# VH-VL binders against Myosin phosphatase Rho-interacting protein (MPRIP), part 3

Target 1, 108 residues: Myosin phosphatase Rho-interacting protein (MPRIP), of Homo sapiens (Human) (q6wcq1r43to150)
Amino acid sequence: KPIYGGWLLLAPDGTDFDNPVHRSRKWQRRFFILYEHGLLRYALDEMPTTLPQGTINMNQCTDVVDGEGRTGQKFSLCILTPEKEHFIRAETKEIVSGWLEMLMVYPR

## First folded at step 10 (VH-VL; from f1 with light chain S31K)

Design m2
Fold by OpenDDE, look of step 11:
Structure m2 (fold): chain C 108 residues (1-108), chain A 120 residues (1-120), chain B 107 residues (1-107)
Amino acid sequence: as target 1 above (108 residues)
Amino acid sequence: EVQLVESGGGLVQPGRSLRLSCAASGFTFSSYAMHWVRQAPGKGLEWVSTISGSGYETYYADSVKGRFTISRDNAKKSLYLQMNSLRAEDTALYYCAKDYPYDEGYFDSWGQGTTVTVSS
Amino acid sequence: EIVLTQSPATLSLSPGERATLSCRASQSVWKYLAWYQQKPGQAPRLLIYDASNRATGIPARFSGSGSGTDFTLTISSLEPEDFAVYYCQQYDYWPLTFGQGTRLEIK
C-alpha cells in the first residue's frame, strides 16, 4: 500500500558529486511512491500504468542526510544504502521536509 | 493538438528591453517544462532558457544570464521572456518549445517563432 | 558546457541513398541525445530522443544510435522531403546545447 508520494528530482545514475563536472548534470523529475513495506519507487509520471524506472529498498537504508553539502543543491537528500547513494531533491523546502520526515524513520 | 504561438518580437535599439510571450494550448500546460530557443539569421539553434512546470526552477544560457528572465502563468497557459539590456547578438528568431515528455530537456513541439532584431 | 560537433557540415546525396550523420560530444552525455530536422522557413521537428528512440510519427527510415560521446543519425533511403538541416542536442548537462548542424542537400 502506498503511504506517501510526489514529484522529486533524482540525480542521474552514475553521477559523482566529487567530480565538479557532474554537478552540472540535469536532475531528472520523477514521481516517487513510498510503500508501507519500505519500498521507494520512482517513475516517469504518477500514472498507474507507467512502469517504474527504479526502486530503493528503504529497509536497507543506513542513513538519510542532507544532500546540499555533497551536491550543492538546495532541498536535497542523500539516501545511503549498501549498494549506493541516492540523491533526491525537491523544488521547495516544504516538500523536502515532508519527505525527510517520511524517510528518516528507516535508517537502521 | 498542441499549439504554441509566440509574440512580442520587433526591432529595438541596443540597451532596450522587450518582452516575448508564448500562448500555449492543446495540453496540460502546468505539467510541462517550457523553453526558449533562438536562431540567429542563417545560424544554428541556441538554447536560451528553461522553466519548470511549477515555475520554481529556471535555467539560463550564460549569454543571457542576468539580462533575460523566463516566467510563466499557468492559469493563462502563457510563457514569457523578459529581455533587458538587449545586444546586437540577441538578434534571432525566438522559438517557444514544449518539453517532452514532461521535464527531460528536449522538445517535441515548437512555435513558429517571433523575430527579435537589435540594431542601432 | 558540452560541445556537440556534427559532421559533415554538408552532405550531398540523391534520393534513395543512405545518409549517415555524426554527432560527437566533448564528454559523455550517456544516452541523453536528441536529433531534430529543420526545413527552410519551418521550426525544428523532433526525430530521435534518448539516442535511439523515434519520436511519434517519425518514419522508420530514420534511426539513431550511439552512446557516450559518439552518436549517429541514419536515414536508410532518402526521400525528397528529407533534405534539410539536422541538429543534435544533449540534455544531460546544463546548459542544454545543440550541435552546429548538418545540411543534407540534394546532389
Scores: ipSAE 0.908, ipTM 0.964, lowest interface PAE 0.4, mean pLDDT 97
Fold by OpenDDE, look of step 10:
Structure m2 (fold): chain C 108 residues (1-108), chain A 120 residues (1-120), chain B 107 residues (1-107)
Amino acid sequence: as target 1 above (108 residues)
Amino acid sequence: EVQLVESGGGLVQPGRSLRLSCAASGFTFSSYAMHWVRQAPGKGLEWVSTISGSGYETYYADSVKGRFTISRDNAKKSLYLQMNSLRAEDTALYYCAKDYPYDEGYFDSWGQGTTVTVSS
Amino acid sequence: EIVLTQSPATLSLSPGERATLSCRASQSVWKYLAWYQQKPGQAPRLLIYDASNRATGIPARFSGSGSGTDFTLTISSLEPEDFAVYYCQQYDYWPLTFGQGTRLEIK
């Protein structure tokens, strides 16, 4: 069951924010859906027929932190999982605050 | 059918201002990032500016930063480019372009362009 | 910025021949590369996106390949209407950038 959703921007796969060159990479606007079982999926749009492009298992999340220091982008978050870091950002402070509240309960 | 119609081009002297408009139809305007791309006479394509569907995000080429402002009115399905402190090198055909599929940074639809000539 | 260098500058071929156009990026843009066709007096037309996906309505004779820094647009058998200028464009980095174009002319 979906419990939260909305548009966010996602750093492209392979982005290394320790590399200054990658700081100018274009973030990708995707529609994110958080499910009650802890799966965070994203797709090109909100249509039910659109196939997801990726997923983040929030049950494996070890931390959710502010991403501005790493990315240089306002309203950004870093979702840390054992496999990799995921960087997302919102267009407004209010939107990212909402997502932070929904995601911050998962880190273990 | 997607339609983009540019207007506002003309002949101006250096240092003057000009405002371009693009009227959009045939798609859900607010769902798509919009772009301006220009082409100087006999030259290639140059990206000028991008604005997100919501209008919160704007991006500019270094050549126009501080001088040009991109904006949009989603209610009117219109895209704008305010061009200040115009220079001779700004002379070009200015295209309004629609993002594909939403905000990826490439363009599936283009207007026919409006010509801007900056000359003394 | 990412510099895209297209080659050759001009390509002279006859209808029915195979055309191979190159686009090289100054650094990797992964798969985020598009190709456009522009005919005289017309706006550009999207041909390929994500390096290898044909846009809607684009004939099968057009194909894109490559990743990273080296990309190729191939026209398997040229039609008279294919003689035009072709541009590559990257959308992995800001600013968005175009190649300088390849003019495909009739021999």
Scores: ipSAE 0.908, ipTM 0.964, lowest interface PAE 0.5, mean pLDDT 97
Fold by OpenDDE, fold request of step 17:
Structure m2 (fold): chain C 108 residues (1-108), chain A 120 residues (1-120), chain B 107 residues (1-107)
Amino acid sequence: as target 1 above (108 residues)
Amino acid sequence: EVQLVESGGGLVQPGRSLRLSCAASGFTFSSYAMHWVRQAPGKGLEWVSTISGSGYETYYADSVKGRFTISRDNAKKSLYLQMNSLRAEDTALYYCAKDYPYDEGYFDSWGQGTTVTVSS
Amino acid sequence: EIVLTQSPATLSLSPGERATLSCRASQSVWKYLAWYQQKPGQAPRLLIYDASNRATGIPARFSGSGSGTDFTLTISSLEPEDFAVYYCQQYDYWPLTFGQGTRLEIK
């Protein structure tokens, strides 16, 4: 069951924010859905027929931190998982605040 | 059917201003990033500006930063380009272009363009 | 910015022949590369996106390949209507950038 959802911008795979060149990479607008079982999935749009492009297992999340220092982008978050870091950002402060509240409960 | 119709082009002297418009139809306008791309006479394509569907994100080519402003009115399904401090090198056919599939940065639909000529 | 260099500048071929157009990026753009066709007096038309995906309505004779810095647009057998200018465009980085174009003309 989905418990939260909305549009966010996702840093492309392979983005290394320690490389200043990658700071100009275009973030990808995706529709994110957080499910009760802890999976955070994203797709090109909110339509049920659209196949998800990726999934972040929030149950494996070790931390959710502000991403501005790393990315240079306002309203960004870094989701830390054993597999990789995921960088997302919202278009507004209000939106990212909502997501932070929903995601910050998962770190173990 | 997707339709994009540009207007507002004309002949102006350097330093003057123009405002281009693009009327969109045939799709959910607010769901798509919109773009301006220009083409100088006999030259290639040059990206000018992009605005996200919500209007919160805007991007500009260095050649127009500080002079051009992209905006949109989703209720009117219209895209705009305010061009100030025009230069001779701004002379071009200006295309309005629709993003595909939503906000990826490439364009599946184009208008026929509106011509801007900057000359003394 | 990412500089896209297309080659050759002009390609002269006859209908029925195979056309191979190159687009080289100054640095990797992954798969975020599109190809456009522009006929005289017309707006550009999207041919390929994500390096190798044909846009809707694009004939099968058009194909795109490559990743990273080297990309190729291939037209397996040229039709008379294929003679036009072709542009590549990257959308991995801001600013968005186009190649300078390849003019495909009738020999």
Scores: ipSAE 0.918, ipTM 0.967, lowest interface PAE 0.4, mean pLDDT 97
Fold by ESMFold2, fold request of step 17:
Structure m2 (fold): chain C 108 residues (1-108), chain A 120 residues (1-120), chain B 107 residues (1-107)
Amino acid sequence: as target 1 above (108 residues)
Amino acid sequence: EVQLVESGGGLVQPGRSLRLSCAASGFTFSSYAMHWVRQAPGKGLEWVSTISGSGYETYYADSVKGRFTISRDNAKKSLYLQMNSLRAEDTALYYCAKDYPYDEGYFDSWGQGTTVTVSS
Amino acid sequence: EIVLTQSPATLSLSPGERATLSCRASQSVWKYLAWYQQKPGQAPRLLIYDASNRATGIPARFSGSGSGTDFTLTISSLEPEDFAVYYCQQYDYWPLTFGQGTRLEIK
């Protein structure tokens, strides 16, 4: 069941922010949906029939931290999981703050 | 049917300004990133600038940074390019282009362009 | 910035022949590469996105392949309307960049 949703910018898979050339990679605009069972899915648009591009299992999330130090981008978050780090950002402070509030409940 | 109609081109002296407009119809304008791409006479394509659907994110080619400003008015379904401090090298056909599916960075619809000539 | 190098610069072929156009990136752009066709006096037309996906309304004779740095556009059997200039374009990095083009001309 969807409990939160919105447009965010996602760093492409394989982005290494310690590599200077990767810092100019184009972030991907995706519609994110957080479900009550802890899956965070994202797709090219908000339509239910659109095939998801990917999923982040928030039940495996170890931390959600401010992303600006790593990414150089305002309004960014780093979602830490054992398998990899996911970097998202919003266009405004209000949007990222709402997402942080919703995602911060998952780290133990 | 998606339509993009550019206007505002013309002959102008170096150092002067022009403002290009692009009137959009046939799609939900505010949902799409929009782009300016130019083509000098007899030459290839050069990306100039991009603006996100909301207007909060803008990007520029190095050759135009500090001189050109992209903007949009979502209520009027219009895209703009303010071009200041024009140079002979800015002479080109300027296309307005629509992103697909929303903000990926490639262009599925193009206008027919408006010509800018910068000459003494 | 990412430099895209297209080869050959000019490809002279006859209708019915197979065309193979190359685009090489100066560093990996993963799958984020598009192909456009431009006929004289016309705006460009999107053919392929994400390296291999045909845009809406593009005939099946057009196909794209590759990832990383090496990309190919193939036209399996040339039609008279396919003689044009073809551009590749990457969208993995800012600034967005185009290749210099391949002119596909009738022999």
Scores: ipSAE 0.758, ipTM 0.924, lowest interface PAE 0.8, mean pLDDT 94
Fold by OpenDDE, fold request of step 17:
Structure m2 (fold): chain C 108 residues (1-108), chain A 120 residues (1-120), chain B 107 residues (1-107)
Amino acid sequence: as target 1 above (108 residues)
Amino acid sequence: EVQLVESGGGLVQPGRSLRLSCAASGFTFSSYAMHWVRQAPGKGLEWVSTISGSGYETYYADSVKGRFTISRDNAKKSLYLQMNSLRAEDTALYYCAKDYPYDEGYFDSWGQGTTVTVSS
Amino acid sequence: EIVLTQSPATLSLSPGERATLSCRASQSVWKYLAWYQQKPGQAPRLLIYDASNRATGIPARFSGSGSGTDFTLTISSLEPEDFAVYYCQQYDYWPLTFGQGTRLEIK
């Protein structure tokens, strides 16, 4: 069951924000859905028939932190998982605030 | 059918301003990022500016930063390019282009363009 | 910015021949590369996106390949209407950038 969702921007795979060149990489606008079972999925659009492009298992999340210091992008978050860091950002402060509230409960 | 119709081009002197418009139809305008791409006479394509579907995100080529402003009116299905402090090198055919599939940074539909000539 | 260098600048071929166009990026753009065709007096037309996906309505004779820094557009058997200028374009980095173009002309 979906419990939260909306449009966010996702840093492309392989982005290394310690590399100044990668700070110019285009973030990808994707539709994110958080499910009650703890999976955060994203797709090209909000249509149910659209196949997800990726999934973040929030049950494995170790931390959710502000991402601006690392990415240089406002309204960004870093989702830390054992396998990798996921960088997302919202178009507005209000949107990212909502996501932070929904995601901050998962770190274990 | 997707249609993009540019307007507002003309002959102006350096330092002057011009405002381009693009009227869109045939698709859900607000769902797509929109772009301006220009082509100087006999030259290649040059990306000018991009605006996200929501209008919150805007991007500019270094050659036009501080002088050009991209904007949109989703209710009117219109894209705009305010061009200030025009230079001779801004002379080009200016295309309005639609993103595909939504906001990826490449273009599946183009208008026929509007010509901007900057000359003394 | 990412510089895209296309080669050759001009390619002279006859109908029925195979055309191979190259686009090299100054640094990796992964698969975020598109190809366009432009005929005189016309707006560009999208041919390929994501390096190898053919756009809607594009004939099967057009194909794209490559990743990272080296990309290729192939036209398996040229038709008379294929003689035009071809541009590659990357969308991994801001600013978006085009190659300088390859002119495919009739021999």
Scores: ipSAE 0.919, ipTM 0.967, lowest interface PAE 0.4, mean pLDDT 97

Design m2
Fold by ESMFold2, fold request of step 17:
Structure m2 (fold): chain C 108 residues (1-108), chain A 120 residues (1-120), chain B 107 residues (1-107)
Amino acid sequence: as target 1 above (108 residues)
Amino acid sequence: EVQLVESGGGLVQPGRSLRLSCAASGFTFSSYAMHWVRQAPGKGLEWVSTISGSGYETYYADSVKGRFTISRDNAKKSLYLQMNSLRAEDTALYYCAKDYPYDEGYFDSWGQGTTVTVSS
Amino acid sequence: EIVLTQSPATLSLSPGERATLSCRASQSVWKYLAWYQQKPGQAPRLLIYDASNRATGIPARFSGSGSGTDFTLTISSLEPEDFAVYYCQQYDYWPLTFGQGTRLEIK
């Protein structure tokens, strides 16, 4: 049922990258798991039984785009859904490239 | 049990360098962000620097940027702080602190600290 | 950077009394606030994280509340070992910052 997983940094809820002060907000390290039915779940650790901190419904995703211009952070992506924008970033180019490949199948 | 043991403090002249070490045990060191926090005599706590578990991300207080370098050796389970161009205002007890649950930014375990005194 | 202002600077109380310590942030830090206790000659001890969650091993008499800019640490019935300095610390923004401390002293 899980098809991909790894550690990423997630911008906190309510972050507005048009507000310069928010660009210094601390990103949250979370373990992300992508399930084959389109659920992207994140939690404090890699154990599948850990209560998730949140989810992103990739079946509602309208686009996955490079995030660097908006966030000022290397290796970042923006996952766009009708309800909000989700910003994630990786520690390396290789990690973010792998995630982009896995997530790009969802936009409508 | 989690143990953090700082070392490398001492009395040094302004403008000189000192390297602090923190030996860690009792947890999977490479999984946790690590921090340096200092406390000047009779004063409050001041965050100095943070390094992520992987070592790829580092952060510094403005007062130490360009002078201090945080690093870690995950094989040796050791955290370091290289302190260059030391100033009198760097005089403090320096604590090594462990993040929880991995990289949230608050500290669940602290060492006993190592004292740095900068005076002529 | 986020300035955390603690009030009062000193709080004088007797064992058995209720202590209420305040921490105010210069900007919203959402729930990302921790409280620490520090006794003379000792390292700080984590009490509360995420504004209201007790850390492992912390007695139930300690509770935290608040969000955004206004936070409170409450000690429901003071024990002799609770007379110490208390610090708040935010972790919503870099740099991480501490309040200046509240000294809780025996009256």
Scores: ipSAE 0.757, ipTM 0.924, lowest interface PAE 0.8, mean pLDDT 94
Fold by ESMFold2, last read:
Structure m2 (fold): chain C 108 residues (1-108), chain A 120 residues (1-120), chain B 107 residues (1-107)
Amino acid sequence: as target 1 above (108 residues)
Amino acid sequence: EVQLVESGGGLVQPGRSLRLSCAASGFTFSSYAMHWVRQAPGKGLEWVSTISGSGYETYYADSVKGRFTISRDNAKKSLYLQMNSLRAEDTALYYCAKDYPYDEGYFDSWGQGTTVTVSS
Amino acid sequence: EIVLTQSPATLSLSPGERATLSCRASQSVWKYLAWYQQKPGQAPRLLIYDASNRATGIPARFSGSGSGTDFTLTISSLEPEDFAVYYCQQYDYWPLTFGQGTRLEIK
């Protein structure tokens, strides 16, 4: 069951923020849905039936940290999992703060 | 049917200003990033500027940064390009373009364009 | 800035022939490449996005392939209405950039 949702910007797969050229990559606007069981899925639109572009298993999340130092983008977060780092950002402080509150429950 | 209608072009002298408008219909305007793309006579396509659906994010080609300002009025379903300090190299047909599906960076619908000629 | 180099500049073919148009990026743009068709006096028309996906309403004779730096638009059997200028465009990096175009003309 969905418990939170909204539009966010996602850094494309393969982005290396230590490579200065990658800092100009276009972030991808995706609609994120957080489900009660810890699945965070994102897609091209807000319809739950749309085939997702990808998912993040928040049950495997080791940390959610501020992303500005790594990404150079305000209102950004790093979601750390053993498989990879996921970088998201919001257009406003209010949006990113709401997401941080929802996602902070997963790291142990 | 998606429709994009540009207006506001004309003949102006270098250093003058123009404001382009694009009237949009047939889609939920506020959901889509919108773009200006120009084409000089007999030349190829050049991206000029992008604005996000919310209007919070704007991007510009280096050739127009500091001179052009993109904006939108979501209540009026209108996109704008304020062009200041115009130069001869800004002479082009200016297209309004709609993103797809919302903010990917490619353009599925284009207007007919409005012509800007900068000459003395 | 990502430079997209299209080749050939002009391609002269007859209806029924296969057309192959190339676009090379100065660095990897992954699969974030689109193709457009433009006829004189008309706005561009989106053909292909994400390197290989046909836009809605585009005939099956148009196909795209490639990733990274090398991309190809193929028209399997040319129709008279296909003679136009074709542009590639990348959207992986700001600024968004177009190739210089390939003019596909009737022989």
Scores: ipSAE 0.778, ipTM 0.927, lowest interface PAE 0.7, mean pLDDT 94
Fold by ESMFold2, last read:
Structure m2 (fold): chain C 108 residues (1-108), chain A 120 residues (1-120), chain B 107 residues (1-107)
Amino acid sequence: as target 1 above (108 residues)
Amino acid sequence: EVQLVESGGGLVQPGRSLRLSCAASGFTFSSYAMHWVRQAPGKGLEWVSTISGSGYETYYADSVKGRFTISRDNAKKSLYLQMNSLRAEDTALYYCAKDYPYDEGYFDSWGQGTTVTVSS
Amino acid sequence: EIVLTQSPATLSLSPGERATLSCRASQSVWKYLAWYQQKPGQAPRLLIYDASNRATGIPARFSGSGSGTDFTLTISSLEPEDFAVYYCQQYDYWPLTFGQGTRLEIK
């Protein structure tokens, strides 16, 4: 069942932070829910029944690292998986720190 | 029923200031990003500014950066635009617009606007 | 800044005809494009979001298509109330930008 949740900003798919124009892409506000079995899902609102916009399988996560160097944004994280990199950020240090603690248990 | 009512427009000289207000009702105001969009007489739409539901994130068109400040008072369900150092090109009808579902960047509800005229 | 170019500037058609309005972006905005209708003396009305999704209460004769840089709004059979100015708007990049508008007028 859900073990953690909250609003975060997600960089849209296809964002390449090495391309300077992509640094002005609008980050997407999504409600993230982390489930007991390691599924991290995000959707347009906080209702668990809302059709998700996407998911991240944290059981396949290889690392969770500070994202500021790549994104140029404070309070950002990069979630690394074999298939792609996911970039999230929070509005405050406290929010991102809580998420880092919950997500850091997954990398090998 | 969502309602957005703008006020505070008027005729002012260049270099002066105005503060626009938008009173919101019919939705949980603090959950939604809010926007200002303007339309010069006989011209198209121009986005001016956006503020997130929490107020922590603000964004501005280059034409108004440093002169305009967007703000909100979630307790009063009110959105504001402080417009300083007004110029003739700021003359427009200013709309208050609501995001949906929360912070996507498109506008599902609009007020009827308040007119700002900057003329010497 | 993303420039949205709408064509034609003016489209003159009769009721019952099909209208096709174009919006072209200076670089890809993926699906993050909306369409609005504006009648004289009125605020804009949202028609389409995410390129192809009809907003609540919008008649089925309105449809949107496209992705990336090329987008189309189609009105399958014009009604008298459809003669208005139409704007596209992208929300993939800051600043948010609108096209210059297409005026759809009765012939």
Scores: ipSAE 0.748, ipTM 0.921, lowest interface PAE 0.9, mean pLDDT 94
Fold by OpenDDE, last read:
Structure m2 (fold): chain C 108 residues (1-108), chain A 120 residues (1-120), chain B 107 residues (1-107)
Amino acid sequence: as target 1 above (108 residues)
Amino acid sequence: EVQLVESGGGLVQPGRSLRLSCAASGFTFSSYAMHWVRQAPGKGLEWVSTISGSGYETYYADSVKGRFTISRDNAKKSLYLQMNSLRAEDTALYYCAKDYPYDEGYFDSWGQGTTVTVSS
Amino acid sequence: EIVLTQSPATLSLSPGERATLSCRASQSVWKYLAWYQQKPGQAPRLLIYDASNRATGIPARFSGSGSGTDFTLTISSLEPEDFAVYYCQQYDYWPLTFGQGTRLEIK
């Protein structure tokens, strides 16, 4: 069951924010859905028939931190998982605050 | 059918201002990023500006930063480009373009363009 | 910014021949490359996106390939209506950038 959702911007796969050149990469607008079981899925749009493009298992999340220092982008978050770091950002401060509240509760 | 109709072009002197408009129809306007792309006479294509569907995100080419402002009115299904401090090098056919599929940065639909000529 | 260099500048071919157009990026843009066709007096038309996906309504004779820095647009057998200017465009980095174009003319 979905418990939270909305539009966010996702850093493209392979983005290395330690490389200043990658700071100019275009973030991808995706529709994110957080489910009760701890999966965070994203797709091109909010339509139920649209297949998800990716999934972040929040149950494996070790930390959720502010991403501005790493990415240079306001309203960004870094989701740390054993597999990789996931960088997302919102279009407004209010939106990212809502997501932070929903994501920061997961086990670390 | 997707339709994009630009207007507002004309002949102006350097330093003057001009406001372009693009009337959109045939799709859910607010769901798509919109773009301005220009083409100088006999030259190639140049990206000018992008605005997200919500209007919160805007991007500009360095050549127009600080002078041009992109905006949109989703209720009116309209895209705008406020052009201030115009220069001769801004002379071009200005296209309104629709993003595909939503906000990826390439364009599946284009208007026929509106001509801007900056000359003393 | 990402500089896209197209080659050749002009390609002269006859109907029925195979056309190969190149687009090279100054740095990797992964798969985020589109191709457009523009005929005189007309707006550009999207041909290919994500390097190799044909846009809706685009004939099968058009194909895109490549990744990273080297991309190719191929027209397997030229039709008379294919003679036009072709542009590549990257959308991995801001600012969005176009190649300078390749003019495909009839021999």
Scores: ipSAE 0.919, ipTM 0.967, lowest interface PAE 0.4, mean pLDDT 97
Fold by OpenDDE, last read:
Parts: C-alpha cells; sequence; structure tokens
Structure m2 (fold): chain C 108 residues (1-108), chain A 120 residues (1-120), chain B 107 residues (1-107)
C-alpha cells in the first residue's frame, strides 16, 4: 500500500559529486512512491501502469541526511544504503520537509 | 494534436527589449517542461532556456543569462521569454519546444518559430 | 559545456544509399543523446532519443547507436525526403547543447 508520493528530482546513476563536472549533470524528474512495507519506488510518471525505473529499499537505509553539502543543491537529501547513496531533491522546501519526515524513520 | 504557436518577434535596435509568447494546446501543458531554442539565419540550433512544468526550475544558456527570463502561465497554457538588453547576436528564429516525455531535456514538438532581428 | 562535434559537415549521397552520421561528445553523456532532422523552412523533428530509441512515427530506416562519447545516426536506405540537416543534442548536462549539424545532400 502506498503511503506517500510525489515528484522529486533524482541524481542520475553514476553521478559523483566529488567531481565538479558532475555537478552540472541534469537531475531527473521522477514520481516517487513510498510503500508501507518500506520500498521507495520511482517512475517516469504517476500512472499506475508505468513501470518503475528503480526502487530503494528503505528497510536497508542506514541514514537520511541533508544533501546540500554534498550536492550543492538546495532541498536535497542523501539516502544511504549499503549498496549506494541516493540523492534526491525537491523543488520547494515544503516538499522536501515532507519527504524527510517520511523517510527519516527508516534508518537502521 | 500538439500545437505550439510563437509570437512577439520583430525588428529592434540593440539594447532594447522584446517579449516572446508561445501558445500551447493539445496536451496537458503543466505536465511538461518547456524550452526555447533559437536558430540564427543559416546557422545551427542553440538552446536558450528551459522551465520545468511547475515553473520552479529555470535554466539558461550562458549567452543569455542575466538578460533573458523564461516564465509560464499554466492556466493560460502559455510560455514566455522576456528578452532584455538585446544584442545583434540574438538575431534568430526562436522556437518554442515541448519536452518529451515530461522533463528530460529533449524535444518532441516544436512551433514554427518567431523571428527576432536585432539591428542598428 | 559539453561540445558535440558532428561529422561529416556535408554528406553527398544518392537515394537508396546508406547514410552514416557521427556525433562525438567532449565527454561522456551516457545515453542522453537525441537526433533531429530539419528540412528547409521547417522546424526540427525528433528522430532518436536516448541514443537508440526511435521517436513516434519515425521510419524504421532511421536508427541510432552509441553511448558515452561516440554516437551514430544511420539511414539504411535513403529516401528523397531524407535529404536535410541533422543535429545531435545532449541532455545529460546543463547547458543543453547541439552539434553543429550535418547536411545530407543529394549527389
Amino acid sequence: as target 1 above (108 residues)
Amino acid sequence: EVQLVESGGGLVQPGRSLRLSCAASGFTFSSYAMHWVRQAPGKGLEWVSTISGSGYETYYADSVKGRFTISRDNAKKSLYLQMNSLRAEDTALYYCAKDYPYDEGYFDSWGQGTTVTVSS
Amino acid sequence: EIVLTQSPATLSLSPGERATLSCRASQSVWKYLAWYQQKPGQAPRLLIYDASNRATGIPARFSGSGSGTDFTLTISSLEPEDFAVYYCQQYDYWPLTFGQGTRLEIK
């Protein structure tokens, strides 16, 4: 069951924010859905028939931190998982605050 | 069908201002990023500016930063380009372009363009 | 910015022949590369996106390939209506950038 959702911007795979050149990479607008069982899915749009492009298992998340220091982007978050770091950002402060509230409960 | 109709072009002297408009129809305007792309006479294509569907994100080519402002009115299904401090090198046909599929940075639909000529 | 260099500048071929157009990026843009066709007096038309996906309504004779820095647009058998200018465009980095174009003319 989906419990939260909305549009966010996702840093493309392979982005290395320690590389200043990658800081100019275009973030990808995706529709994110958080499910009650802890999976965070994102897709090209909000349509139920649209196949997910990726999934973050929040049950394996070790931390959710502000991403501005790492990315240089306001309203960004870094989701840390054992496999990789995921960088997302919102278009407004209010939107990212809502997501932070929903995601910060998962770190283990 | 998707339709994009540009307007507002004309002949102006350097340093003057001009405001371009693009009227969109045939799609859910607010769901798509919109773009301006220009083409100088006999030259190639040059990206000018992008605005997200919500209007919160805007991007500009270095050649127009500080002089041009992109905006949109989703209720009116309209895209705008305010061009200030115009230069001769801004002379071009200005296309309004629709993003595909939503906000990826390439364009599946184009208007026929509106001509801007900057000359003393 | 990412510089896209297209080659050749001009390609002269006859109908029925195979056309191969190149687009080289100054640095990797992954798969985020589009191709456009522009005929005189017309707006550009999207041909290929994500390096190899044909846009809606584009004939099968058009195909895109490549990744990273080297991309190719191929027209397997030229039709008279295919003679035009072709542009590549990257959308991995801001600013968005176009190649300078390849003019495909009839021999």
Scores: ipSAE 0.918, ipTM 0.966, lowest interface PAE 0.4, mean pLDDT 97

